VHH binders against o26223. Designs and how they scored, part 269

Target 1, 191 residues: o26223
Amino acid sequence: MKLLWTSQHIKVTVHIDGKVSKMDVLEAIKTRRSIRKYQDREVPEELIDKILDAAMCGPSAVDERPWHFIVVRNREMLEKIPEVHPYGAMVKDAPVAIIVCCDSSLEKIPGFWVQDCSIASQNILLAAHSLGLGAVWTGVYPLEDRVEGIRRLFSIPEHVIPFSVIPLGYPAENPGTRDLFDPDRIHLEKW
Key: E = the ipSAE of ESMFold2; O = the ipSAE of OpenDDE; V2 = 0.75 times the mean of E and O plus 0.25 times the DockQ between their complexes.

## First folded at step 16 (VHH)

Design R9 (framework vhh_vobarilizumab_d1)
Fold by ESMFold2-Fast, scan of step 16:
Structure R9 (fold): chain B 191 residues (1-191), chain A 120 residues (1-120)
Amino acid sequence: as target 1 above (191 residues)
Amino acid sequence: EVQLVESGGGLVQPGGSLRLSCAASGFTFKREDMAWYRQAPGKGRELVARITTGGTTNYADSVKGRFTISRDNAKNTLYLQMNSLRPEDTAVYYCARDAWESYIDSFDYWGQGTLVTVSS
């Protein structure tokens, strides 16, 4: 009805971009969750650059580092991804997605690019989480129909293989925490 | 061929209690995170409670303090103890393997469901 200029004001919660206190590595690994619902907010280019820097810092077989990345912000292109990736419906609602690719011309040892691109994908998820964002890995390789669909949609050359599509944004859901330590899966000194 | 068979549903008055059971087969139960979901008429699936392989539990805010999820790995059975039932708890309850962190597809392995009706 009315506001009093010099009165005691109601506490206003200001949400600052990033929304995450600095966490240690173990906390980041254990609290990262797949996020499929995003706020209608843009992700700054600077955060994407930090995420991709982290993605490129993973270990790689004979240091081949075959990864390339496509950053997709165009709404029309994001809306087309579910047409070629049937379980990527959440991508159309994300403010941005990263496509992790392997440039086969950079491959030094056959087959290990899969592990390399997996490592890059996980680093993207962890870096996003550490910066207050949510993300989810949606698999492309080795499903041939999805590989070719994504290739055609983004004009990816024949010597480059799309590996994963990772939508990301500020999270609009909280799936909680997990405790996955299973001592039955640890074998001392031999199987 | 993952199979999940729920039982224990029924009609109860507000304030009543029910215990749901889920008999699991076709996988190594003790190595899987498990969850209970529910679906009320005209609504989508809603997570009710989850339990990890290590026994860590998480609950939807609407059921915290009233429902308890538990597991018996020797019997390959998941339980949901429901206390202080409310009309808004009326739904079909489903047992499921928790595949939230899958990076390939969305795998929904639901059982047949068991109906819980809390009448006024």
Scores: ipSAE 0.553, ipTM 0.803, lowest interface PAE 0.8, mean pLDDT 86

## First folded at step 17 (VHH; framework vhh_vobarilizumab_d1)

Design S1 (at its last look DockQ between E and O 0.23; V2 from the best seeds 0.00; counts 0 for: pae E 3.0 > 2)
Fold by OpenDDE, look of step 17:
Structure S1 (fold): chain B 191 residues (1-191), chain A 121 residues (1-121)
Amino acid sequence: as target 1 above (191 residues)
Amino acid sequence: EVQLVESGGGLVQPGGSLRLSCAASGFTFSNDQMAWYRQAPGKGRELVAYISSGGYTDYADSVKGRFTISRDNAKNTLYLQMNSLRPEDTAVYYCARGPHESYIDYSFDYWGQGTLVTVSS
């Protein structure tokens, strides 16, 4: 049994058999933090599979499910991502990254793919956190230079749009917890 | 009220060192990402160094290996250790607070008044 720290106050227990202590969904949401430092430790494929499963469980416009995922473990490729993503420096230090993409040919209603891929990306983050991993959403779309950079780097077809790059790893930082509740953003019955 | 107060600027010779401090108040310092920016005369404001709430750091290429950003959460203070200073490092240096997590880039919503660093022979 190993204890993983995802934040200053969150302990995630990983069992030797690969089982992870379950995290309440609200706890996962509330305690999730962007993690940009990772341990020198590989992420088991089983965890990636669970994360990707979660990524595909979100709703999408008319169930179009336009998302595709590139799982990147190659060290050379991970090290190249920061070259086209100025704020993706941490990717080079991650054992794995997931690139979330949209296949535009799967889009049924124009424009909703952004929401679809956002949901998928967020589910990746939450799933990772619940599994004792740290992750961070590094935005690609709609910045053209990043979109094209990632496209070229990974030979992504023109009809497929890279949306986000999400490095993942066992966390090597503790960013702490936040209180983000704002009652001023709640309106009853009317604005 | 959020306040950021920079200090430690001054005149230094090339190759010299300075340590900037930023005293933060009015928010939970330990939860927020922080950064140092600088603005040279006639130039735009640029990111110098970034530090996450968890201690992840990133630097502009121009200062890598020379500057070190750090934080003391107990003191609500951000630091920038500047070594091997160059004339091109001359600028007003600003402490910045980032809002909570952004999926785009390092974003900041509050800035100090700045402290002047002059590197000259």
Scores: ipSAE 0.259, ipTM 0.669, lowest interface PAE 1.9, mean pLDDT 90
Fold by ESMFold2, look of step 17:
Structure S1 (fold): chain B 191 residues (1-191), chain A 121 residues (1-121)
Amino acid sequence: as target 1 above (191 residues)
Amino acid sequence: EVQLVESGGGLVQPGGSLRLSCAASGFTFSNDQMAWYRQAPGKGRELVAYISSGGYTDYADSVKGRFTISRDNAKNTLYLQMNSLRPEDTAVYYCARGPHESYIDYSFDYWGQGTLVTVSS
């Protein structure tokens, strides 16, 4: 794991992403969209480091932090993902993908690892969006054929469960915003 | 907003062929998963064929080898080529679209009106 992360000083200024200002968190949450088309442009290691830092900031059951991340930049590996993960076909066109995994040996309370890895996955999406990148969560778990296929492709040990594959890059599409607020989903005091 | 309009249904003899079309509008067609479902009289809807945004296809066992799903992203059109039709294929066929903001496949939120296919001697 030490080899996965570099010990580097990362400073964020208003000009790092080509913008004058930073995105507010509520705006990031409301404007994030699934992005499946990416520019032919590298994503700097600095931005991946920031995204993974954000991923690890989420709460977890009993602070178990069961997550591990595989950063995939190798073109041949990215191109093989659709062979075992058909919904992730756009991954072959991404400059980089992050595989979110659960190490079941870190589980402190059974069954909450799915929530834990979901929190990390959503933080990846939000952090990427705030940095001017686009991403999409493509589901792996609980689909057994996809879990096994990704495990085999990336030599993931049996006690580690691949949860999601998240391709990301500079976006080449703009789906626009949505207004999804539904007051009928809100129940006061009782259902 | 989202509209799916099926066409190409009709009466055909056993062993015959039909090609169904589904014209799509109101969304970015190339980004979405698409499917054909069918519903025989008095039965529930069942999956016939599936195609992902990236072109991966899947079929019900009952139609495998006889039906072919395809898409033309330039024309925003989904197709189902149906060959070697059997009386058991008689049903209303529906075009279905999976939402852009989904992290799993095989989930569909918009459906067409359906087109009737009748296979009868």
Scores: ipSAE 0.271, ipTM 0.623, lowest interface PAE 3.0, mean pLDDT 87
ESMFold2 (binder alone), look of step 17: mean pLDDT 83; pTM 0.838

Design S10 (at its last look DockQ between E and O 0.33; V2 from the best seeds 0.00; counts 0 for: pae O 11.8 > 2)
Fold by OpenDDE, look of step 17:
Structure S10 (fold): chain B 191 residues (1-191), chain A 121 residues (1-121)
Amino acid sequence: as target 1 above (191 residues)
Amino acid sequence: EVQLVESGGGLVQPGGSLRLSCAASGFTFSNNQMAWYRQAPGKGRELVAYISSGGYTDYADSVKGRFTISRDNAKNTLYLQMNSLRPEDTAVYYCARGPHESYVDYSFDYWGQGTLVTVSS
């Protein structure tokens, strides 16, 4: 199923296709890093489809699945995103970005859409990594200036809330691995 | 407790250079995005330079080619090398902590007290 929404060089895609990644899920989780430098190399549509499929595989509150995805490849639009997103500078250097949005009309339980879109965003990051791409989660919601900026830039309806902008590309950096395990954050039976 | 302490500000002539430092403590410096902001008299605070945990950098157009942001994770220190300084660069410069690299890219949450940079003949 494809839902197309076009506004100023924007392609909104809803996809249900997936193949098995070569990377183990735990490996993907543990080795994933935010990537903010990208090669001058296009990302095949097939990979984007796989990523979007993964994005839609996460759970959502009462299965509300409120998410929508704007796929941005247009260079002009990518270059404009940093103008409304102060911390999205790397977006201009990415071959593609995915904007995760919530359709509030699909929300069944108030407030859970944030969790739903977060899960979708994280799945995008993990899927991208497993496919050999780099990505970074740049937050839009809940900052009103960013929300409105992205909304205006992409002519997003009022009932749809932009949540995150995720640039993707083949990585041009390697931040290395890290160990973030903290036993002090683990509580047994009670706090 | 999170602390950011700026240093290196001062009076310099146009065309001169300064190097600002920001000593960070109270958090894992290497995992956070960092930035320099500045606020000129009568103006709002503006982003000057940004550096990611991975070393990605970006600059305001007004300082591109003149300023360089860098970090030493071993020393928990952020730097701003300012070359070819101009009178319009006069401002209080602030070090700012951004979000953890594994977290969403929200606004900066901690700021230093600032260091004054005055560019005047």
Scores: ipSAE 0.005, ipTM 0.214, lowest interface PAE 11.8, mean pLDDT 88
Fold by ESMFold2, look of step 17:
Structure S10 (fold): chain B 191 residues (1-191), chain A 121 residues (1-121)
Amino acid sequence: as target 1 above (191 residues)
Amino acid sequence: EVQLVESGGGLVQPGGSLRLSCAASGFTFSNNQMAWYRQAPGKGRELVAYISSGGYTDYADSVKGRFTISRDNAKNTLYLQMNSLRPEDTAVYYCARGPHESYVDYSFDYWGQGTLVTVSS
């Protein structure tokens, strides 16, 4: 890292290869919070594309990649989600939501799709945060009434399982920082 | 030891106001989501108001526009301002501690002993 000093005493950081570092991954993980309050501001399609690219970069059981994503921007549809998903009340105020689904026909090892879709969901949260957006994971699976409600609302076929609904937008709240490290949860060599 | 101690309940005439307080100790209050629940005689416990660490609030339909939840993280205190009280608001009101983060529901793991609010002529 090479610091450049100017005659006006302004420091401009230029990396050795000329590239400027973005948000550090550990910083993103530590500072990401669930955001349930959004500005009245559209989220560009470009940012959604970047978020979904990140979602698909996660590992999956035997590389099965069972995930599908429904991008919801239609106001009427967003307002209907809370009718079938009680924990999703904030979705009605979001400019966009992503529904993470498992297509069981892509499953190669039964039962690992939950881990696969969890990885994709967390990547969506981190990518949104790194792009200056706020998001929250609202659980659908394994709560059968939520699964059935979301499936019906979005015409999701029987072999596809809605896993999570993730509303996102430019944040209109700023939850505080957290220190959640607990050494008592760490076991060396054995339990 | 986690403690939640409610206060401010009492007998109030219809149309009156009360402010409930919940003093929290034994945990980092600012990290937790908090709520007020109530339980009327012979009924189950119902959510009244919810507040996140970041200030997002949600209310039961029956109290919207009349009740306001707030928190003072410096004093480790949760509040419920209750205005335009009705006889059907009569209940024991409980302070509840929620998780740091949750993706399933408004799940609460610690409860106070409650404070009685009676709205009656």
Scores: ipSAE 0.247, ipTM 0.617, lowest interface PAE 3.1, mean pLDDT 88
ESMFold2 (binder alone), look of step 17: mean pLDDT 83; pTM 0.840

Design S2 (at its last look DockQ between E and O 0.01; V2 from the best seeds 0.00; counts 0 for: pae E 15.2 > 2, placed apart)
Fold by OpenDDE, look of step 17:
Structure S2 (fold): chain B 191 residues (1-191), chain A 121 residues (1-121)
Amino acid sequence: as target 1 above (191 residues)
Amino acid sequence: EVQLVESGGGLVQPGGSLRLSCAASGFTFSNYQMAWYRQAPGKGRELVAYISSGGFTDYADSVKGRFTISRDNAKNTLYLQMNSLRPEDTAVYYCARGPHESYIDYSFDYWGQGTLVTVSS
């Protein structure tokens, strides 16, 4: 499915289907890093579609699929996001950002939407990385000031909760690899 | 049928004020986001201001502090109060319908015919 774009607007999309990664899943997970510097290069719409498809492939509580996505390419809007998100400075430098939201009216079991949207957000990061893009998860929920800021900025309905802002672009940095394995966090059979 | 009809455009001197109106019909006006766009000669159409069904507003940086978007749901009318007008504000101004309040698709699907605003000494 192709997104509808106009010159000066924000697009919100909801869809179902997924496709191929440039790297295997374990490699994607192990090598993914938060990227906060981007090239002056546009991200093709096709890649965004693939990323959003991946975002909607994660599980959700009782299959509630509460997620919505705002795709932001408007330069002015991208530049406004840091005004309401103190840790979103890099968003102004990204060619595109995805705002992950929850439609509370779709929630079937209270509270699980956070997990659902987290899974969607992580899938965005992994998909982006596998496609040669860099991204970073900037948290919105549960900080009320950020939630309200993003809500107001994008005129998001009251029943919809902004959850995360994820800028994306071709990476202009290479943070390197990390070894985060900690055997002390593994417990066998009991604590 | 959805209709948007702009009015209030005209010639004004720099520093002057003008109020644009957009009469909406054919849909439940109060349930929709609305916006003003403008297109200057030789330039692309750009967002000027938008207002949600709930009354949240935002503006282009170029007009912030000078323009005010508002709505009267009882009259199905969108307004743009333009103060401290500048020559660079010269453009055809368009009214546009945004998404229904129950959706978060921010695409605009209907436009008016536009009204010309000329700012010149």
Scores: ipSAE 0.000, ipTM 0.226, lowest interface PAE 12.5, mean pLDDT 88
Fold by ESMFold2, look of step 17:
Parts: C-alpha cells; structure tokens; sequence
Structure S2 (fold): chain B 191 residues (1-191), chain A 121 residues (1-121)
C-alpha cells in the first residue's frame, strides 16, 4: 500500500487485500481492550496506513491537527523503549509501535494539543481493533523523564512533544468484553 | 488515603525462595493494575513484574521463569513469588499502584515503603 488511492481521487475507502472493515462503531468501542501480548507475526504496511489515516480523521482544536506519527519497526529501537519507559515492557515484544507526537509549531490554540493527540491516539486503538489487531496506549506525556527519554531515543526535536507510544500487533490474548456503563455518572441539566 | 504495605522480605541463600506480599488500602484494588519494582543500592528503580486487574502479567527478562506475580482482589493483596533467587536479586522491593484499568496507562503513582530482600551465602 504505497498510498494508492481510488481512480477517482477520493479518500473515502482504502482497501487492504480487497477487504473492507465491517465492524460497527459501537461494537468496536465496547469490545476494544488494551492488548499487551502479541503474536510473532508481521503487521502489513497497508494496515498501518489505514490506522494512521483514521488517526488523522479526528477533530482538533480549530482544525490545528498538531499530530505527527513515528512508525517504529526496527527491533533494536523497539527493545530500547523500555529503557526510558518503565511501563512499556510489552513494546519490545510488539512487531510495530506508533509514537504520537505534537508539533507545537502547529498549535493554534494553546494547551489543546493534549486533547488533539488523545483523540488521534484513541482513533489508532479503535482502528487497530477493527482491523483485527490489538494495541495499548502507553503514556509518555506529561511525565518529563519519559518525554525526554523518548525524545532522545528517536531524535525528536525540542518543539515536538512525544505524547504516547502505542505498540500493536495481532493479539495473543483475549481479555473479554466489559460492561462499564454506570448511570450514576450521568447528570441531567446540573450536577 | 492510599496505602501500600510490603512484607515478606528477608535474608535467603542463593537458590532459595521468598514470597512477598503487599496489603493495599484506600482505593478499589480490583480496578487498578499493580506492579513490583526493585532498587539495588546505587541503582535506579526497575520494573520486576506487573499484573492487570484481569490477571494479564508481564516480567522483566531478568526474572522471567523465576518470579510469579499474582493478586487476590478479595483480600486487596498483591504477591510476588520469587524462586531460584540469585545475589543480583538483592534489592529493596516496592509494591506500586498503576493506572486505573479503565484509563489509558500512565506511570505508577503510589509506592509502598519497600521490603528488603538480601540473597547471600
């Protein structure tokens, strides 16, 4: 998938091996679980392209779209992430990871980039799930040691802020679905 | 008030076993991922093992096959079974509370006081 588009130059669908995702949005949201064990199986570039396309479809503050993504497949680099990210142990076992970053020079409204990058990160998780992959969001920002460690490891410039590291792969675990709806969290008209 | 209280440390010979316990209070234990960390003298704190609320586990390479993390959500207790202990396992071991399972993973935010494990002849 060399960024091949339809012959009509529209971006509504990119097919992988003739397959179109059929998972309902509510099903994807309800059944997505953090996956920390992965099969020893390559993730095709086409699936990463679909996931990153989905990541960039999220809303952002005044359409600032401050996000950048680093795709990491190199084994040596994946194995180094836990050295600077103590809760990223599963990253070394993933076939690929995506680092979500904010380019602060694209920020149009100060301080909303965290929401923007959170939306992109969640879209990565949901898109991965809909494609039969498992993923987990490991936190980098706002923890200064993690931010600086990841920045150094991947040569990220000072105006770019690593936000999250998302390892992904075909799942080697199935934690099951949860029912997390809590009516006590819903307030009508006022607190 | 979140409290984590480790116990079960001590002096043991190489090849021996210890079981560490961590009594948790002040939060809904079953909703949080938990971990064991250790810190040898002059070294940084390192992750040993972690466990999700649902029982998914992972381990540092240096302890895989020798250590087993487990939890008893009914007793609000985290455990670390340490077998085949080596002198390099000598450290203060800390119980740590991780992120709420329903939220995106971030660093562990509460730590116990630690329990000393010494492995020597």
Amino acid sequence: as target 1 above (191 residues)
Amino acid sequence: EVQLVESGGGLVQPGGSLRLSCAASGFTFSNYQMAWYRQAPGKGRELVAYISSGGFTDYADSVKGRFTISRDNAKNTLYLQMNSLRPEDTAVYYCARGPHESYIDYSFDYWGQGTLVTVSS
Scores: ipSAE 0.000, ipTM 0.147, lowest interface PAE 15.2, mean pLDDT 84
ESMFold2 (binder alone), look of step 17: mean pLDDT 84; pTM 0.841

Design S3 (at its last fold request DockQ between E and O 0.61; V2 from the best seeds 0.68)
Fold by OpenDDE, fold request of step 18:
Structure S3 (fold): chain B 191 residues (1-191), chain A 121 residues (1-121)
Amino acid sequence: as target 1 above (191 residues)
Amino acid sequence: EVQLVESGGGLVQPGGSLRLSCAASGFTFSNDDMAWYRQAPGKGRELVAYISSGGFTDYADSVKGRFTISRDNAKNTLYLQMNSLRPEDTAVYYCARGPHESYIDYSFDYWGQGTLVTVSS
């Protein structure tokens, strides 16, 4: 099935009163795109708080909630991330980045932390989008060089595993939307 | 049908300049990320330069400061300005189209036929 590219311009109407019209969850999911270009505009702390709140609302294995979040606004640190992340160049242009980490000491059942942190990361992306921000998931785990690079850069303890780096900002690009629905990937009752 | 047609390749002396063009058709050019790849003899294909739909750019370390990727959405054309060319830049250069939602790299789904760039004295 050919990917139908719908040119739907996501008009993120930023209201002047700072109240971003919130889109519904289905719209957020459907219209979200990776954003790699940001405006020269700070992201209010209130929005970051909302995003982090959303990040912590997802399920986790046996409710272990192993995630930690490093919020990075320091320009020097943001500029250093691309040095250890080959595809993290956009981070230096973002006003803020969230590093999602797993505290392995909180893991109750081995191996599920990847799912847990993935859920948290995706919630960050969706929340950001719903709030009129752009973001991109830049993967760290399980790429060893990236993991160790981020670990060293942010002095992350050995028992804590950096999982993803997510730069955020007001979007300065509007990539086209994609329809990735594939009925061939849907099986009824059996394969 | 998606088409990417590269042009502008040729023989150039070290230190010289070339400008590659990629004419795009069959899709909404302005909506998609684009890239230049190259493949040198006996080597794998590598990313040279990336440009997002909105104009964010990224470059391979080997070409930073020398190459510039740009796009003209009105003309559906991708460009690669190559300055200070070196023998090691000798390769077939490919235009590539997204759209990717990769969280680990820049991934592309379509390439042109390529244009040969030879840097030699």
Scores: ipSAE 0.738, ipTM 0.877, lowest interface PAE 0.7, mean pLDDT 92
Fold by ESMFold2, fold request of step 18:
Structure S3 (fold): chain B 191 residues (1-191), chain A 121 residues (1-121)
Amino acid sequence: as target 1 above (191 residues)
Amino acid sequence: EVQLVESGGGLVQPGGSLRLSCAASGFTFSNDDMAWYRQAPGKGRELVAYISSGGFTDYADSVKGRFTISRDNAKNTLYLQMNSLRPEDTAVYYCARGPHESYIDYSFDYWGQGTLVTVSS
């Protein structure tokens, strides 16, 4: 009967594919929200690998790929981030955080690294969401006190610029979405 | 129409307590982050306490350990329990509803009219 087929499908999906979610990409984009409360549950290294793979799939200016990622799981380090990031209080409660950085020595086009690291950061958020995780982008660059604080905390060299801190974990909250589509922002052929 | 109506303000002596309430309507309260802001005379509006939809909280340093933000999603009501009040807490307190998304701060896109709290002898 239908219940048996549903149970068989769910089991086969888990057995064949390590994917946590089968979420459509448009659904992921529309339903992703910033998550600031996490379960007391470890995020497997395998999921972090998938998320960082997704981060590195983004385009970059002239394929410069200026990004580097620091994966932080150490409790003491996670607890120190809010000391230098005034809006990063939830990081201390996250099982893991990813710091997106730019290595300016890889920059080929001045100033485009911000777009490059923004693309990587958004891909992290979407990949985490599609895998059943929640995340939030806490901005670092261009706020100099945050940049200096994070660089000092993680021994980041002067030519490397911390861009964002993204705590993530299995969500312990479920915020809703708003209808934000605004047709007045769409211009046909010209302004 | 989004509405946020604060209540519970008044005159209290230093060391006293007050509980502020904010009745929310016109949106799905349980889906949104909420906050209390305050504005002292001649000063800008400052964040007092933040609560996410699922109950994550954050506080301004000046009120940590004295104030507690909470929410009752079944009653569409936000609360601020204020203990050990000081003259510096004198301000108009505003209930605020969070935006869809922000990545650098706790930004808010709707405020109530506010409720006055005066801490003096």
Scores: ipSAE 0.664, ipTM 0.857, lowest interface PAE 1.3, mean pLDDT 89
ESMFold2, look of step 17: ipSAE 0.655; ipTM 0.848
ESMFold2 (binder alone), look of step 17: mean pLDDT 82; pTM 0.818
OpenDDE, look of step 17: ipSAE 0.661; ipTM 0.848
ESMFold2, fold request of step 18: ipSAE 0.605, 0.617; ipTM 0.829, 0.838
ESMFold2 (binder alone), fold request of step 18: mean pLDDT 82, 82, 82; pTM 0.827, 0.825, 0.824
OpenDDE, fold request of step 18: ipSAE 0.659, 0.715; ipTM 0.846, 0.867

Design S4 (at its last look DockQ between E and O 0.55; V2 from the best seeds 0.53)
Fold by ESMFold2, look of step 17:
Structure S4 (fold): chain B 191 residues (1-191), chain A 121 residues (1-121)
Amino acid sequence: as target 1 above (191 residues)
Amino acid sequence: EVQLVESGGGLVQPGGSLRLSCAASGFTFSNYQMAWYRQAPGKGRELVAYISSGGYTDYADSVKGRFTISRDNAKNTLYLQMNSLRPEDTAVYYCARGEHESYIDYSFDYWGQGTLVTVSS
């Protein structure tokens, strides 16, 4: 008798593509929360690659795709982010952060890059959640002090606009679920 | 009805210690982020200490190393241990509750009535 066979029948199947969890898209959207406490555990590069692939799948204004991403793992750099980003203090305790930027030379229609980078940022949050990670969007744009501070810290050129800093890691907290559906926000046919 | 009731304020000498408590009711305490804010006479409210649902903490620079925020989720109580108190710590201290989902700053939707801390000789 094969004891390994018996053990495998009671364990969760691990997918060959490296996916560690399986989650329906509506479940992901409804259960994703902002996570500010992380385990002392590295995030593999392959998960970051999957997250950034997902980030780039979003639509953009006339397909301009103005986004660039800075992946920050260096401890000294992560520790400096709170010096220029007061809301980003948890970043120093994260194993990795992603800075979402707009390259304004890629804009085809002026002014829509904010929507474009917002779409990419939200996709990062959802993809991280679906992979068993926790993340939080810490806003940079349009707060001028944060924009200039992050630009200076990471040597970001003038035509590139830092939009958000997203620390992520394996979660060490669970804020629970919310029921936010509000029928008063729904208007049928007219206001 | 969400309710936050602070206690433990009082008069204390410089260099002394004090522990504030905030009793919470009317919501699932462990699901929410919490904070202590303070307001000195003639000043605006300022963040003193923050704690997430799972225990991530953040502090104002002026209190780092002297104050410790903590929570007891079983007792629905938030605490602020204040050590090495200084005259500039004199203020009304407020307990605050908020949701995690703000992306530009910590955000709070319910506040206690406050407890006065006076640090003076």
Scores: ipSAE 0.578, ipTM 0.835, lowest interface PAE 1.9, mean pLDDT 90
Fold by OpenDDE, look of step 17:
Structure S4 (fold): chain B 191 residues (1-191), chain A 121 residues (1-121)
Amino acid sequence: as target 1 above (191 residues)
Amino acid sequence: EVQLVESGGGLVQPGGSLRLSCAASGFTFSNYQMAWYRQAPGKGRELVAYISSGGYTDYADSVKGRFTISRDNAKNTLYLQMNSLRPEDTAVYYCARGEHESYIDYSFDYWGQGTLVTVSS
C-alpha cells in the first residue's frame, strides 16, 4: 500500500498492485479539492478510461449526451494550453489533460449543454479524486478568448464548443479542508 | 473577524529587494489560497502572485523570476519576496484571501489595506 497524500481530512492510498482504495461518494465530494501541482508520474490509461466512463454517466437534457472528450498527453500540446488559457498555467505540468467539449449538433434542447458538460466535468473531478488523482476544473466556456484559443489549438470544428480543460495527475500538493456548508442557503418548504 | 494586514513596504532603489508580509487572522489560514495584488497609480489592481493552500504558485509574467510568494501556516503569514525591483513595480500591494474553489479564475473575498512599495532612484 502506497500513501499518495495525507492531509487533515484527505487521505489517498494506492495499493502496490495498482489498486486504489475505494472512496464512497460523499467522501469523494467532501474531500475533493482543486489540485494544481502534480507529481512527475504518468497516469495509467486504465484510470483515464475509468474517469471518462464516469464522465459519461451523468444525466443530460433529454439524454442528449452532447459531450466529447479530448485526452491530451502530448507534452508540447500541454505546454501550449496556458498560452490560450490564463487560468490553465498548471496544465503545462500535468501528465494529462481532458478537454470537455459539446457537439452542438447533438443538442436537442438549446442551452442545456452547459449543464450537461458541467455534470460531465464534475464527474471527471470526482472520479479522479476517488482514484487517487488530483485535478482542477479550468473553465473555458463562456470566455470567448479561451474558447477560440482552445478551438484553434486543437483544431476543434466550429460546431463543437470547448467547455473545460481539466488537468490530471497524481497530487503534489496538499490543500486544507473546506467548510462550504451554509444553512442560510437552505429554505424549508418555501423561501 | 477576517483580517489581513500587510507590512514591509517602503522606498527602494531599482535593483533592490523587499519582503512583504501579510498577517492573517480570523480564519483558518492554512485552508485558504492567498494572493498578492498590486495597484499602481492610475492603473487597475492586478494579480501579482498566487499560492494555493497546498503550495502551488503562479505569477504574473511581469514578476516571474523576480518575485516569490510563500506562506508560513504556523505563523498565519503570507510573504512576497521581491527581488530585482523596477520602477514599474511601484504600487500599493495588497494581500488577498482566496475563495475555496473557483473554476474560472482565482477569486478572492478579503483584502488588506495595502502597503506601498516605491521603487525610485
Scores: ipSAE 0.480, ipTM 0.779, lowest interface PAE 0.9, mean pLDDT 91
ESMFold2 (binder alone), look of step 17: mean pLDDT 88; pTM 0.895

